# Miniprotein binders against q5gan3, part 4

Target 1, 136 residues: q5gan3
Amino acid sequence: MDIKMQIGSRNFYTLSIDYPRVNYPKGFRGYCNGLMSYMRGKMQNSDCPKIHYVIHAPWKAIQKFCKYSDSFCENYNEYCTLTQDSLPITVCSLSHQQPPTSCYYNSTLTNQKLYLLCSRKYEADPIGIAGLYSGI

## First folded at step 18 (miniprotein)

Design h5
Fold by ESMFold2, fold request of step 21:
Structure h5 (fold): chain B 136 residues (1-136), chain A 102 residues (1-102)
Amino acid sequence: as target 1 above (136 residues)
Amino acid sequence: SGSPQFLKIWGELSFWYGRLEDAVRMFTEAISLWPDDAELYSDRAEVLMEQGEFERALQDAETAVRLQPEWPEAHLRLAEALEEKGRHEEAEKARQRAEELS
């Protein structure tokens, strides 16, 4: 079995799917700053990822998009699909208005279609987001 | 309200920042959704011990051991709770069990 695929799907579910959106405690400088701080602490890593996406929809609904996908994206070596529907998403983006080492994130809540990466495993579980649809 | 995995994330984050009441609340809601997750009980026990809620912490640590009896950290959590309750011989047995499992 592909350990990266298993870990990737579990990490995606754990870190990128929040439905219903958590009612988080005050005092953490917002949703994204709290979440990204947790991720750095868990990984014991000072790197600040430039962007992180969180989907606020039921996992089963997200899995459905990958179930019907038959597109293979060779540049990711995974199946991929553009979601048929817009989904509620929080975009955590590294702020350019603060020093990069501060790891300060802007939080944007939006409703957009996603380019979803789907595991090559038999369930075709979602394992990542390649980007948001920004056409037109 | 929230997904169990994000409730756990915010419980851990709250604990790391010393927000003990928030941490207990987050873990409690996560447990209501994932009642068989030993890590959640171990996490809540640790926060409860920091709050001085030793009987509640012991109950959670016992639950974590029951759910995952081969998990060394669960036995260490149990030992910590037993110590706070003054049950030192039982705590030593729990620590020995954790060492055997390591």
Scores: ipSAE 0.684, ipTM 0.837, lowest interface PAE 0.9, mean pLDDT 86
Fold by ESMFold2, fold request of step 21:
Structure h5 (fold): chain B 136 residues (1-136), chain A 102 residues (1-102)
Amino acid sequence: as target 1 above (136 residues)
Amino acid sequence: SGSPQFLKIWGELSFWYGRLEDAVRMFTEAISLWPDDAELYSDRAEVLMEQGEFERALQDAETAVRLQPEWPEAHLRLAEALEEKGRHEEAEKARQRAEELS
């Protein structure tokens, strides 16, 4: 088994898959501000990530999308696939209406297709999200 | 409701912000989904000790040790709970066990 794939898939599973969506306590300025604060504290990251996606679907269903992947995304040096179905997603995006040092996030719940990044390794498990489908 | 990994995340976040009741609730729900995860019991024990719920903390620390007897942090959690219960000799044994495992 490839230790890098296991770490990558586990990290994506831990931070980007929330099914069913957690019923979190109040007092954290919302879902995204709480989650992004946790991520910064856990990773000791002084930067505010510009965007983070959370998928609200079962992990096994998400894994299956990568089994159909036959595209390579050069920008990410990984395989990728456009999900066949729209998925419920929370988009945590860094607010441009606040100073970047405040790390304030807008939370948008949407239902869209995603570009999944799929590991180049044995099982082609999902390891990230390249973006949302911006179709007509 | 929620995924066990996100329930754990929100339990930790709640604890970091001093929201002890919320932290216990989140870890308790995560434990219902992952009853064999020693870290969850150790995490809940830590919050319970800050709440002054020392008997419950001791029970969780004992569970964490049972689930992962080679994990030094579990033995340190047990020692902390034993100290709060006045069981000092047992606490010292638990601390020594943690040192041996380190």
Scores: ipSAE 0.680, ipTM 0.830, lowest interface PAE 0.9, mean pLDDT 86
Fold by ESMFold2, fold request of step 21:
Structure h5 (fold): chain B 136 residues (1-136), chain A 102 residues (1-102)
Amino acid sequence: as target 1 above (136 residues)
Amino acid sequence: SGSPQFLKIWGELSFWYGRLEDAVRMFTEAISLWPDDAELYSDRAEVLMEQGEFERALQDAETAVRLQPEWPEAHLRLAEALEEKGRHEEAEKARQRAEELS
């Protein structure tokens, strides 16, 4: 199971939904390095998560994908769905060109379909991203 | 622009790095989107106090208390701003209120 994925609607909304994409101040080594530094500071943890995704679409649009989710993902013990549309997303990926203790991240802006995790319990809200659609 | 939760994230990051003007801008924009979020006003008050903008900090601390009157941090922020303004008796009352709520 992907231990770097944020489980829970509050964490997912707070850390993975940014619409419109924030116009952040210069001097933070980029979007992903700033965001991942914030996440590590909040967790008070020296671990470097390998990957983190941020969706740049309205929350209501993301919620709609989970309303009609059609699969249960045993590996996550949650419902899941493949988004029907590609979404603008920033992929924050840990750079292996730096020492592990540096936690330096590459930032890639892309448009891809996503595997969303949807809460089993309440409103079927999105609670995480299992991965990107590789396609054919 | 940006989402209010990400504007808050970047406000906090800016403050952590001592980028006070950036932090105020980020929190101000977040407040424009979430005008009833007490934490945003408390955060901006803290930055304003470090800038020496004590009257603005007091206004924000008062707003945070109004929005969440049972939140101890809001009252501590108010006490700090009152102290900087020389209003020591009012600052002590705010500190007592925060202690009661803790």
Scores: ipSAE 0.688, ipTM 0.837, lowest interface PAE 0.9, mean pLDDT 86
Fold by OpenDDE base, fold request of step 21:
Structure h5 (fold): chain B 136 residues (1-136), chain A 102 residues (1-102)
Amino acid sequence: as target 1 above (136 residues)
Amino acid sequence: SGSPQFLKIWGELSFWYGRLEDAVRMFTEAISLWPDDAELYSDRAEVLMEQGEFERALQDAETAVRLQPEWPEAHLRLAEALEEKGRHEEAEKARQRAEELS
């Protein structure tokens, strides 16, 4: 069962925007394992979220995408928009091979368009990521 | 280097795993970017307390209180630092203030 995170601009800014990308200490089994360990600790939940996205672009640039959204993501019950530009993103994905007592994640750096969740239809704040654009 | 958000994250994470020097480094860099964030000072103070750096911890705790005087946790951190310095009366006042704000 995936951990449901509170949707909000502050949480999104805190947990999903890392610009410039942080130089983290060694020994934490990589970027995503460290980050997801932190998230589980903060949420006080041992469940392993399936996926988490981190954007490595300026917050102001991200905010511009939520000035207007013409779509609604029913699964999230939030307005959403596809970014016109590709963004540098770290994708933290739960590995299919899991240790019995911990969550192990793969870290993937990529540049992709993504579906942003916006707090409202107009002049909104980014509050989450619904997924990446596959190009299909 | 990095975003202050994630510097803070890795600072806290480092602290959780007992990597105190890494934690201090992360928080210090985060503070350089967010000098008015009281929580960063409080967090660093906590790490410094664990290191036995009580004077530096006290300074950070005082800074946190100055930045967020209505934040109860800042006063609690200050009280802890004051206690380690033998300033018991002042520590008690800090605890009382924290209680009043809670």
Scores: ipSAE 0.812, ipTM 0.915, lowest interface PAE 0.4, mean pLDDT 94
Fold by OpenDDE base, fold request of step 21:
Structure h5 (fold): chain B 136 residues (1-136), chain A 102 residues (1-102)
Amino acid sequence: as target 1 above (136 residues)
Amino acid sequence: SGSPQFLKIWGELSFWYGRLEDAVRMFTEAISLWPDDAELYSDRAEVLMEQGEFERALQDAETAVRLQPEWPEAHLRLAEALEEKGRHEEAEKARQRAEELS
């Protein structure tokens, strides 16, 4: 199962907004491996999502980007906007080399603009991420 | 430190992998940020139960029920803690309440 967004602002907030970035316990093979293991556990899905984004910025700051969306992302059937500012983001990307019994992810921390999905055109809530402006 | 929602995530993850001390630490820190989140207390109670910390678990379960009295799972957690304390009648009442709310 490929995921690029969380449906609904609540789900997006809980799974894609981590500010300040959490100090997690050691021994989980990194930020993304732990997070994605959690997500698979909650979803009860053994499939390995290809990519997941986590933003490390205040929720209120992210909400401001969805005050007005001038674009529509047809692939998601949602309004979207390019963030004016670069945001600190962790990109969890599925590794090409996988162990036989689990999903392995690379964790990349970067600062980039992103395409934010908004619940509606005006005065909307962030509900997902369509992708990064420059890509990884 | 970290966001309470991700502290919760790593708390639950730690618990899944049997890292009970880490789980308690994560939930405790999350509670400090979200003191009114019933789920955090319930989750910590579950970990404490596994550690044999029944009194502390009971306290957390009671807190969860107080915060979210309409939440069935809170009452189930309370029932578990009450049973370990030998309070069987109260545990049964808690289970009944959970059923009513389901």
Scores: ipSAE 0.811, ipTM 0.915, lowest interface PAE 0.4, mean pLDDT 94
Fold by OpenDDE base, look of step 18:
Structure h5 (fold): chain B 136 residues (1-136), chain A 102 residues (1-102)
Amino acid sequence: as target 1 above (136 residues)
Amino acid sequence: SGSPQFLKIWGELSFWYGRLEDAVRMFTEAISLWPDDAELYSDRAEVLMEQGEFERALQDAETAVRLQPEWPEAHLRLAEALEEKGRHEEAEKARQRAEELS
């Protein structure tokens, strides 16, 4: 199972916006392992999503990017836009080395532009992330 | 520190893994940011119940009901706390209210 998009702004806000970035308790297997364990627990699904993104910027700042969507992402059947600015992001990626009974994730903190999914073409709400922009 | 929504996440996660002290701390910090979120009080009450802190759990459960009186789960949590305090009649009333709202 791949979770690349959170349907609706509420779910996106809840699971993909962490500002300021939370200081989680010591003793866990890391930011992404904790988060993804939570998500799997809530969904009551043992499948391991391949990737999940968390943005560490104010919600209002992210909303501004969806005032106008300059493209349409056919794979998601949603409007999308490339953010003008780089944002601090945690990338949770499924490790190629998996233990037999759990999902293990790598946590990468980076600053990158991203392709933001918007609820509609104009004056929309952010609802997901299609991917990261690797260019300059 | 952290966003209240992710403090809530890690509070719940901590509770699932039996890290009760961490859970209480996370929920407490989240409540300081979202003082009107009934679910945070209900969640903290559940952890406090597991710790045997029944008086504090009762207070949180009462707060949750006050904030969201139309939320059935708040009344169920209140009933649980009341039972631990030996207040059986009031617990029954809370359960009845939860049923009515369901």
Scores: ipSAE 0.789, ipTM 0.911, lowest interface PAE 0.5, mean pLDDT 93

## First folded at step 19 (miniprotein)

Design i2
Fold by OpenDDE base, look of step 19:
Structure i2 (fold): chain B 136 residues (1-136), chain A 102 residues (1-102)
Amino acid sequence: as target 1 above (136 residues)
Amino acid sequence: SGSPQFLRIWGELSFWYGRLEDAVRMFTQAISLWPDDAELYSERAEVLMEQGEFERALQDAETAVRLQPEWPKAHLRLAEALEEKGRHEEAEKARQRAEELS
């Protein structure tokens, strides 16, 4: 996850919550290639983020998971919690094979539990995703 | 279908790649879900301007100003649309208002 881009609840909502999942125009090289191209364009950064997660569930449902954080994720310096339920998510992972001029991503749609970053310990807002429970 | 925020994303992305019709469609869908979001109207106006749809662009720009009268960019977009319609005096007033709010 690119923590820099997903700092705060607003950024997380904007870049990581897509419900219902958008029907994007044809001709783009997939969901993740389009999304990550957008993100790179907005950041004006040529670097390729390694991974990005998008949740396809209602915001209110996701907020409920941050009512109480199970632990503190020191690596992120944020409270975090494992979702009790699996959520539909798109995983954008950087491909090992890259074209010379752009970042290429694989798009994986799956249902998994994930580790949410929460803005505080109690009654918090989701602000990021630390990773998936099953790992990818 | 889609979330308004991601419809906006794909609208902007489509615009960047010169897919103007796709961009308008995405923004239109987003607006149907967030009818009070001034930014969506402003962005659709920009695409419409590129298409030469100046009357529709003007309508969107006016809507954006109405929704967010304290937003400088809304007034700038309105000024652009007014200029294309030959309404130079009104365009100047819009630019002045944008500057006052900045």
Scores: ipSAE 0.781, ipTM 0.906, lowest interface PAE 0.5, mean pLDDT 93
Fold by ESMFold2, look of step 20:
Structure i2 (fold): chain B 136 residues (1-136), chain A 102 residues (1-102)
Amino acid sequence: as target 1 above (136 residues)
Amino acid sequence: SGSPQFLRIWGELSFWYGRLEDAVRMFTQAISLWPDDAELYSERAEVLMEQGEFERALQDAETAVRLQPEWPKAHLRLAEALEEKGRHEEAEKARQRAEELS
């Protein structure tokens, strides 16, 4: 076995940045069901993650938001920032379905500001999304 | 259209579900955006092998070795393609190279 270390910014880039949004093949019950099935398969985990965000903007533009992070998010032990601009995103959210081991995801394309998590270790690179801006 | 990393995701997902033509198409699009990514060629070679497209698989495996000559998996992929082409002595040499690198 060849053990490889993954760092947070590479995993985030790989699974949460899709620009331009992929023109994916049919037959997987949509973008989010396909993507979340892939993620579960790679993690070999039967749990259904409740939510996953995908940003449809260039990585360089996303990196710039973390350069100016304006607070430390203690709940995540990382810096964070609210993006200055709304970004096109796909929100993959778990639908309530039977049986409990079944995973079905709603796919919502929206344009919103979001809270980025920014690594203090990796040149302030984006490493996650804490949530969407509610405007409240 | 799509990001190369997501084109790879959908290629792998397609391959996992036995959708071999979709997998080749996704990896081919990813390669057009990242033509120097050895892993993409190794992945497309694997799908091509399942399709029986052994000459194309060999070409991709050779490309993966050229791009990342120190990567053991590339040499193993090359060995697999060479075996399907009946080039068994060359396949043995590729496997020996992979062992040396591991």
Scores: ipSAE 0.695, ipTM 0.837, lowest interface PAE 0.9, mean pLDDT 85

Design i5
Fold by ESMFold2, fold request of step 21:
Formats: structure tokens, C-alpha cells, sequence
Structure i5 (fold): chain B 136 residues (1-136), chain A 120 residues (1-120)
């Protein structure tokens, strides 16, 4: 039964992988505000995460980056890897121009290499994003 | 287009904001990609119930039960759709099954007790 391994990447797959990028209904305050509102509703809390990343590439391609991960990221207590290729991503970042309790997000589409977090479990599924590569 | 998990997200968002036509469209597209996902049929059935599309809701609830017969929510959706179709004895059995699978669900228990009194 594969359920133990799949649990390790379930939230990341569900909330951070959107390929091809969804053609969402008009009338929302944009991609990030909709997505972050969904996340808050599921968590049933008033906290506004400062940042959230969504990768617009096939899951299988993303899984391959973690297959050979051998670096350890101390801040996350997990293995990590810098992706070999730039990936199309949406960055949802909490806006400074509104009160913190409003949870308003800016949406930025970019193409960058990512620091992926890889499960320490067998098969090493991606479980998160530590950040973007900021090299020049 | 979109990934099935994000189509589900936007279907749920649309439903939460009362945008029922958008919600049905998003769930329908997600189902085309994940035709064996019982949760998607249960979610679309709930939206269809709000739209008054009771026959379509019943069909989706029946599909959800077929795909996951041990899932209490699937039986609850079936019971609700059967109630709207006037098929009360069948709804009674679906409520009983939902309660058997989730004995701590007070809302299901109350709904079952109300229906049992009506039919007695």
C-alpha cells in the first residue's frame, strides 16, 4: 500500500503544483487571492502566510529533481536541491499596502530555479519550496 | 484547463462564494481528468443540490457511493438527494449507512431520527 509515501508530499502536490495553470473563473481578486483564501479556509485560521509558490510544470518532472538530492537544509530539517532548470512559477506574496488582517496577495509570474525540499523518506518526493535562486 | 487538484480548488472556492455555475463547471472539468475520484462527484452533487438539479445530484451521489462505498459522506449525499426526490425509504437506508460508518456524526443522527419519526 503506497499511502505512507504519498502522505509525505500530499499537501505540496495539492497546493503548489498547477500544470497546466488553471483557467480559473473571472470575478475573483486574482489567482493568488483565490488560492490563499482557499488555504486559509481549509486551515480555519486567520493567519496570512507571507509567501506561497506554485510551480507550473508536470509533477513527474519535479519529482525527478529530488531523486538525486544529497544536500541537507538545516532550517527545514529536510534534504533539498536546487533545480537544474528554471521553472515557470507564480509567487503569491502578502501585500504590504493593506492591513495584515486583510490577507491581500500580490501575484508574480516568473521563471526561476527553485530550492526544492525533498522528503527524507524512501523515494524522496518533493514536499516544499525553500525559496527561489537569486543568482544575478 | 488546469490540473485536477486546482480545478477542485477553484470549484470549492466558487461554491463557497455562491457562484454555482462556475463551481459545477470546475468540478466537471476535474472529473474529466479524475473520473474515479469519489470526492469530486460528492462535491458536484452538493452544488447541484443547491441549484435544484436533484436528478443530476442523485446520479453523482450514486457514483460517489459506487466508487467509495465505505465513505460516510457519499452515503449522506445520496440520502440528501433521495430526500429531494421523495424516495424517503431509500433515504432512510442511506442515512443509516452513513451513521454506521461515522457514529459520532450528530447531524446525520438527527436527520435520521427526524425521518424515522416521519415514516412511523
Amino acid sequence: as target 1 above (136 residues)
Amino acid sequence: SGSPQFLRIWGELSFWYGRLEDAVRMFTEAISLWPDDAELYSERAEVLMEQGEFERALQDAETAVRLQPEWPKAHLRLAEALMEKGRHEEALEAYRRALELSPEDEEVREALERLEKELS
Scores: ipSAE 0.659, ipTM 0.817, lowest interface PAE 1.0, mean pLDDT 85
Fold by OpenDDE base, look of step 19:
Structure i5 (fold): chain B 136 residues (1-136), chain A 120 residues (1-120)
Amino acid sequence: as target 1 above (136 residues)
Amino acid sequence: SGSPQFLRIWGELSFWYGRLEDAVRMFTEAISLWPDDAELYSERAEVLMEQGEFERALQDAETAVRLQPEWPKAHLRLAEALMEKGRHEEALEAYRRALELSPEDEEVREALERLEKELS
C-alpha cells in the first residue's frame, strides 16, 4: 500500500491533527484534495498516497492513548494501540478516477476508533495511524 | 477557526495557488493563536511581499527576527523586505547576519556580494 506515514510526533501533529477542524478557504476542491495537494507539494513527490487520516481531537487526548501500547504492528515495525474511544476523523482516500496531472481524493468525515502508532511501548507519543477499526 | 498548524497549511496552499488574500487571512488567524511563532510571520511576510505590501512585510520580517534572532531565514526575509523599501544599507547588514548564521548558503552569499557591488 502507498500510505504516507508521518514518522515522529511532530509530523503527525502537523499533518494529522486538526483541532478544531479548520475552516479552509472556499474554492478548493475539498478538504482532502487541498491537504493532499499540500503534502505532495512538500514532499515533491508525484506519487499519490492511497490514504491519509486526520484526527479532529485535542493532542493531549490523543497522547493518552499511547500511554501503553498493547500491540505491535509488524507492517510498520512500530508499537500500536487501538483507541478506547471513537474520534472524529477525516479520511482522505485516493479516488479510482484520477486526472492526469493531479491526485484526486474523497473526503469522508466519520467517528471511529483507530489504531495509533506509538513511538514506544510505554509513555509514548503518537506518530501515526495504522488504520481504522472496522474501517475501510 | 482551526488548528494553527492547519491554518498554516491552508495559508501556504493558498499562497501556492496565488490566492494571496486567503493566505494572509489564514496566516493572520494562525498568528493570533501562535503569536510567538516566527515562521508564521515570515510566511505572511512572503505573501505580503507578493502583494506589494512591503511595509507590512517588513514589519512581519522584523517580528520574525525578533522572535528567532538565530534563524537565518528570518534575516534573509528581512533583507528582502528592506531591499523593496530601498533601505539597502540595512539590507546589507541583514544579509550579512543571515550568512553568518548559515555560511554554507551560497544563495545568500551571492545576494550579499551583488548588493555590496551595487553599493560600492
Scores: ipSAE 0.766, ipTM 0.906, lowest interface PAE 0.5, mean pLDDT 93
Fold by ESMFold2, fold request of step 21:
Structure i5 (fold): chain B 136 residues (1-136), chain A 120 residues (1-120)
Amino acid sequence: as target 1 above (136 residues)
Amino acid sequence: SGSPQFLRIWGELSFWYGRLEDAVRMFTEAISLWPDDAELYSERAEVLMEQGEFERALQDAETAVRLQPEWPKAHLRLAEALMEKGRHEEALEAYRRALELSPEDEEVREALERLEKELS
């Protein structure tokens, strides 16, 4: 199931790594609504993604978590790792209190460990986030 | 004030929503972090063109061409800025270069043919 991971890594870096967190202009109904609108526009996709994560840490620090990954996540057909440290993360989540066709997102800033997806290729790059560590 | 890739995202988003001053500011900050990224200069030039800031747009288009001389969009930005400044013979050369680099681009071909007829 070999797919082009370099394309996936560029998308992850471009859309999920924001360090330091951008000081964005007002008038977009918040960080997440702006970002998710951009993503839908670039993908020309009518679907409202349920959730999107943005990490506010240096890319090289994030890359290190994948360097030593040896766990395989079958649901994603990729290697994965639980980060050793909590990271500052914005969680963009589709609002349940707004009409679902509005694609309206809540923005939550938190500090948590997370499950990174790591490229199957030799010098594994982070390519996605499978979820947050719940501790339960 | 942000990562260069997110500054670019918010620059593009601002431009899409007609917030031209914000778009220029976001692209300018991204350029300060990625000064050799030709795409950023091309994007800022496009916003400046919409603002009517044609000399600044020309400077950015020239920078994009210098950074990536084999990139057809850079030459197209240059041609468009030159047209707005009335430098039609220079625009003709820039359109020819853009078409040479992307021969399948019908919009560039049509623009070039229109300009060639005008100048003949």
Scores: ipSAE 0.677, ipTM 0.823, lowest interface PAE 1.0, mean pLDDT 86
Fold by OpenDDE base, fold request of step 21:
Structure i5 (fold): chain B 136 residues (1-136), chain A 120 residues (1-120)
Amino acid sequence: as target 1 above (136 residues)
Amino acid sequence: SGSPQFLRIWGELSFWYGRLEDAVRMFTEAISLWPDDAELYSERAEVLMEQGEFERALQDAETAVRLQPEWPKAHLRLAEALMEKGRHEEALEAYRRALELSPEDEEVREALERLEKELS
């Protein structure tokens, strides 16, 4: 699978907002491998999602970006907006080199503007991330 | 430190992989941030039961019931904790309450029936 869009603000909040960034136990082969292992476990799906984004900023700050959306992302059939500010994010990307029995991910911590998916055009809730402004 | 939701994630993940102490630590930290979240207490109770910490598990289960008395799973967790403590009559009542709140839950029904048979 390419990108599993998190439908609804609750799912987005639960799986894509980590502020402050969690101090996780060692031994899970890194942030993204642990997180994606969790997600696969919850979904009970053996498929490896290609990419997942986690934002490390306050939820209220993220919500403000969806107050007024000026764009529509056709591929997602959702309103979207480019964040005015760069945000600290972790990008979990599926590695090209995969073990035969598991999904392996690279973790990249960066600070970038992103295209935020909003539940509606005005006074909306963030529901997903379409991509990064400066690339993946 | 961390967001409560991601502390929960790593707590659950740790539990799945048998890292019980890590799981308890994650849930404990999450609870410190969300002290009124019944689900966190229920989840920590489950981990504690796996550790054999039955008294602490019971306390968490009781807290979950107090916070969400209309949540069937809270009563189920309480029943399980009571069973581990040998408090079968009280567990029976907890199972009954869970079933009242969720009559379609076959697992609860079966557990209740087994316990009723045992106590007969």
Scores: ipSAE 0.801, ipTM 0.917, lowest interface PAE 0.4, mean pLDDT 94
Fold by ESMFold2, fold request of step 21:
Structure i5 (fold): chain B 136 residues (1-136), chain A 120 residues (1-120)
Amino acid sequence: as target 1 above (136 residues)
Amino acid sequence: SGSPQFLRIWGELSFWYGRLEDAVRMFTEAISLWPDDAELYSERAEVLMEQGEFERALQDAETAVRLQPEWPKAHLRLAEALMEKGRHEEALEAYRRALELSPEDEEVREALERLEKELS
């Protein structure tokens, strides 16, 4: 197996899987503003990422969705699958009600199916999220 | 409560913002879930050093070295804690080990050279 794919899965696990949802200290203007400021500090870059997803489900349950990926997502150059179950997700999205340079984030807690990126077609590791299912 | 990786994230974030008590609490909770993660002990030791809790910092640094003896940061944390405890000859050995594992660390080299001169 590719060491780069395992590193990608480790980053996904580290930054996008929070189960049970952390009981974090107050004073960071909420979950998303705290988390996104941490990510910016790790990037050592002033860019404000536009969106970030966090899944609040056990890692083993998420891994099951990548046992077989029935699609290939060309935009990401990765195998992908639509999760068969809705998952509890926090969506951290850059607010347009404040200047983008402020890096202020709205937090939306939702329960939706999502497009999961997988490291390969069979027996893969989850490595990212392409987006939420828009069935409406 | 929380996942150990997110407890660590919020520990680091708390430390960056000077919330030392929150940082120790977050790292302590993360350690309860990942007791063999050397990085968590090294991070908690650093926060404890800022709090002046030098004996606790030393214990954590010793644990980090035991768990990952080839990691230069663990030896640096040990050296720093030993210095605050006045155990300078032991700190010298820990600094030497940290430099051996990461020769490019100029600040560690300078600290080692100063300590070597002081003890000679």
Scores: ipSAE 0.662, ipTM 0.833, lowest interface PAE 1.0, mean pLDDT 87
Fold by OpenDDE base, fold request of step 21:
Structure i5 (fold): chain B 136 residues (1-136), chain A 120 residues (1-120)
Amino acid sequence: as target 1 above (136 residues)
Amino acid sequence: SGSPQFLRIWGELSFWYGRLEDAVRMFTEAISLWPDDAELYSERAEVLMEQGEFERALQDAETAVRLQPEWPKAHLRLAEALMEKGRHEEALEAYRRALELSPEDEEVREALERLEKELS
């Protein structure tokens, strides 16, 4: 698991909420390869993040999960909560087979509960994803 | 279709890879969903200028300025579009306004000085 790269609700909304799921142009080696290429370009970082999550649900629905956080995620030093509902999610995972000059990612579309990071304990904003309930 | 924020992402990505038509399509759809977002107009204008679509680029730049008149980059984009249209005096004013709003921007300052020299 990577260090938290996205800070704040704005970054989370921009980079991890895609609803409805975008119809992207062909030729970018898939959803995750395109997205992660974009992120690396914006950050001007050649490192390959191990994993990134994108939620395909309305922002308002996601915000409701952070009204109250029942847990604290020590690794992130943030309050977190397990979503009561499963959400459509694209999981971008770094492939074990890497070309020498770029990062290659596998794209997996699934429907799972997730551990959502919240900006504070009460009436908070979603700011990240700690992981999926299934342990992926 | 898609979220405006991810349409923007794929628009920018497409632009980076020189896929200008794809970029314009992505930004156009994003604008349809966020018609008051000045940044989208500015970004589409940049792509349109690369395509040689200077009139459309100018329209987008003007829209961006109208939506965010206190945004320095909007005026910068307008200046660039005006230059492509040969409207140098108006471009000068746009650069000047951009610099007034962002005095620390050396790139804008240099562009303004170059144009002033050319028009002198």
Scores: ipSAE 0.801, ipTM 0.917, lowest interface PAE 0.4, mean pLDDT 94

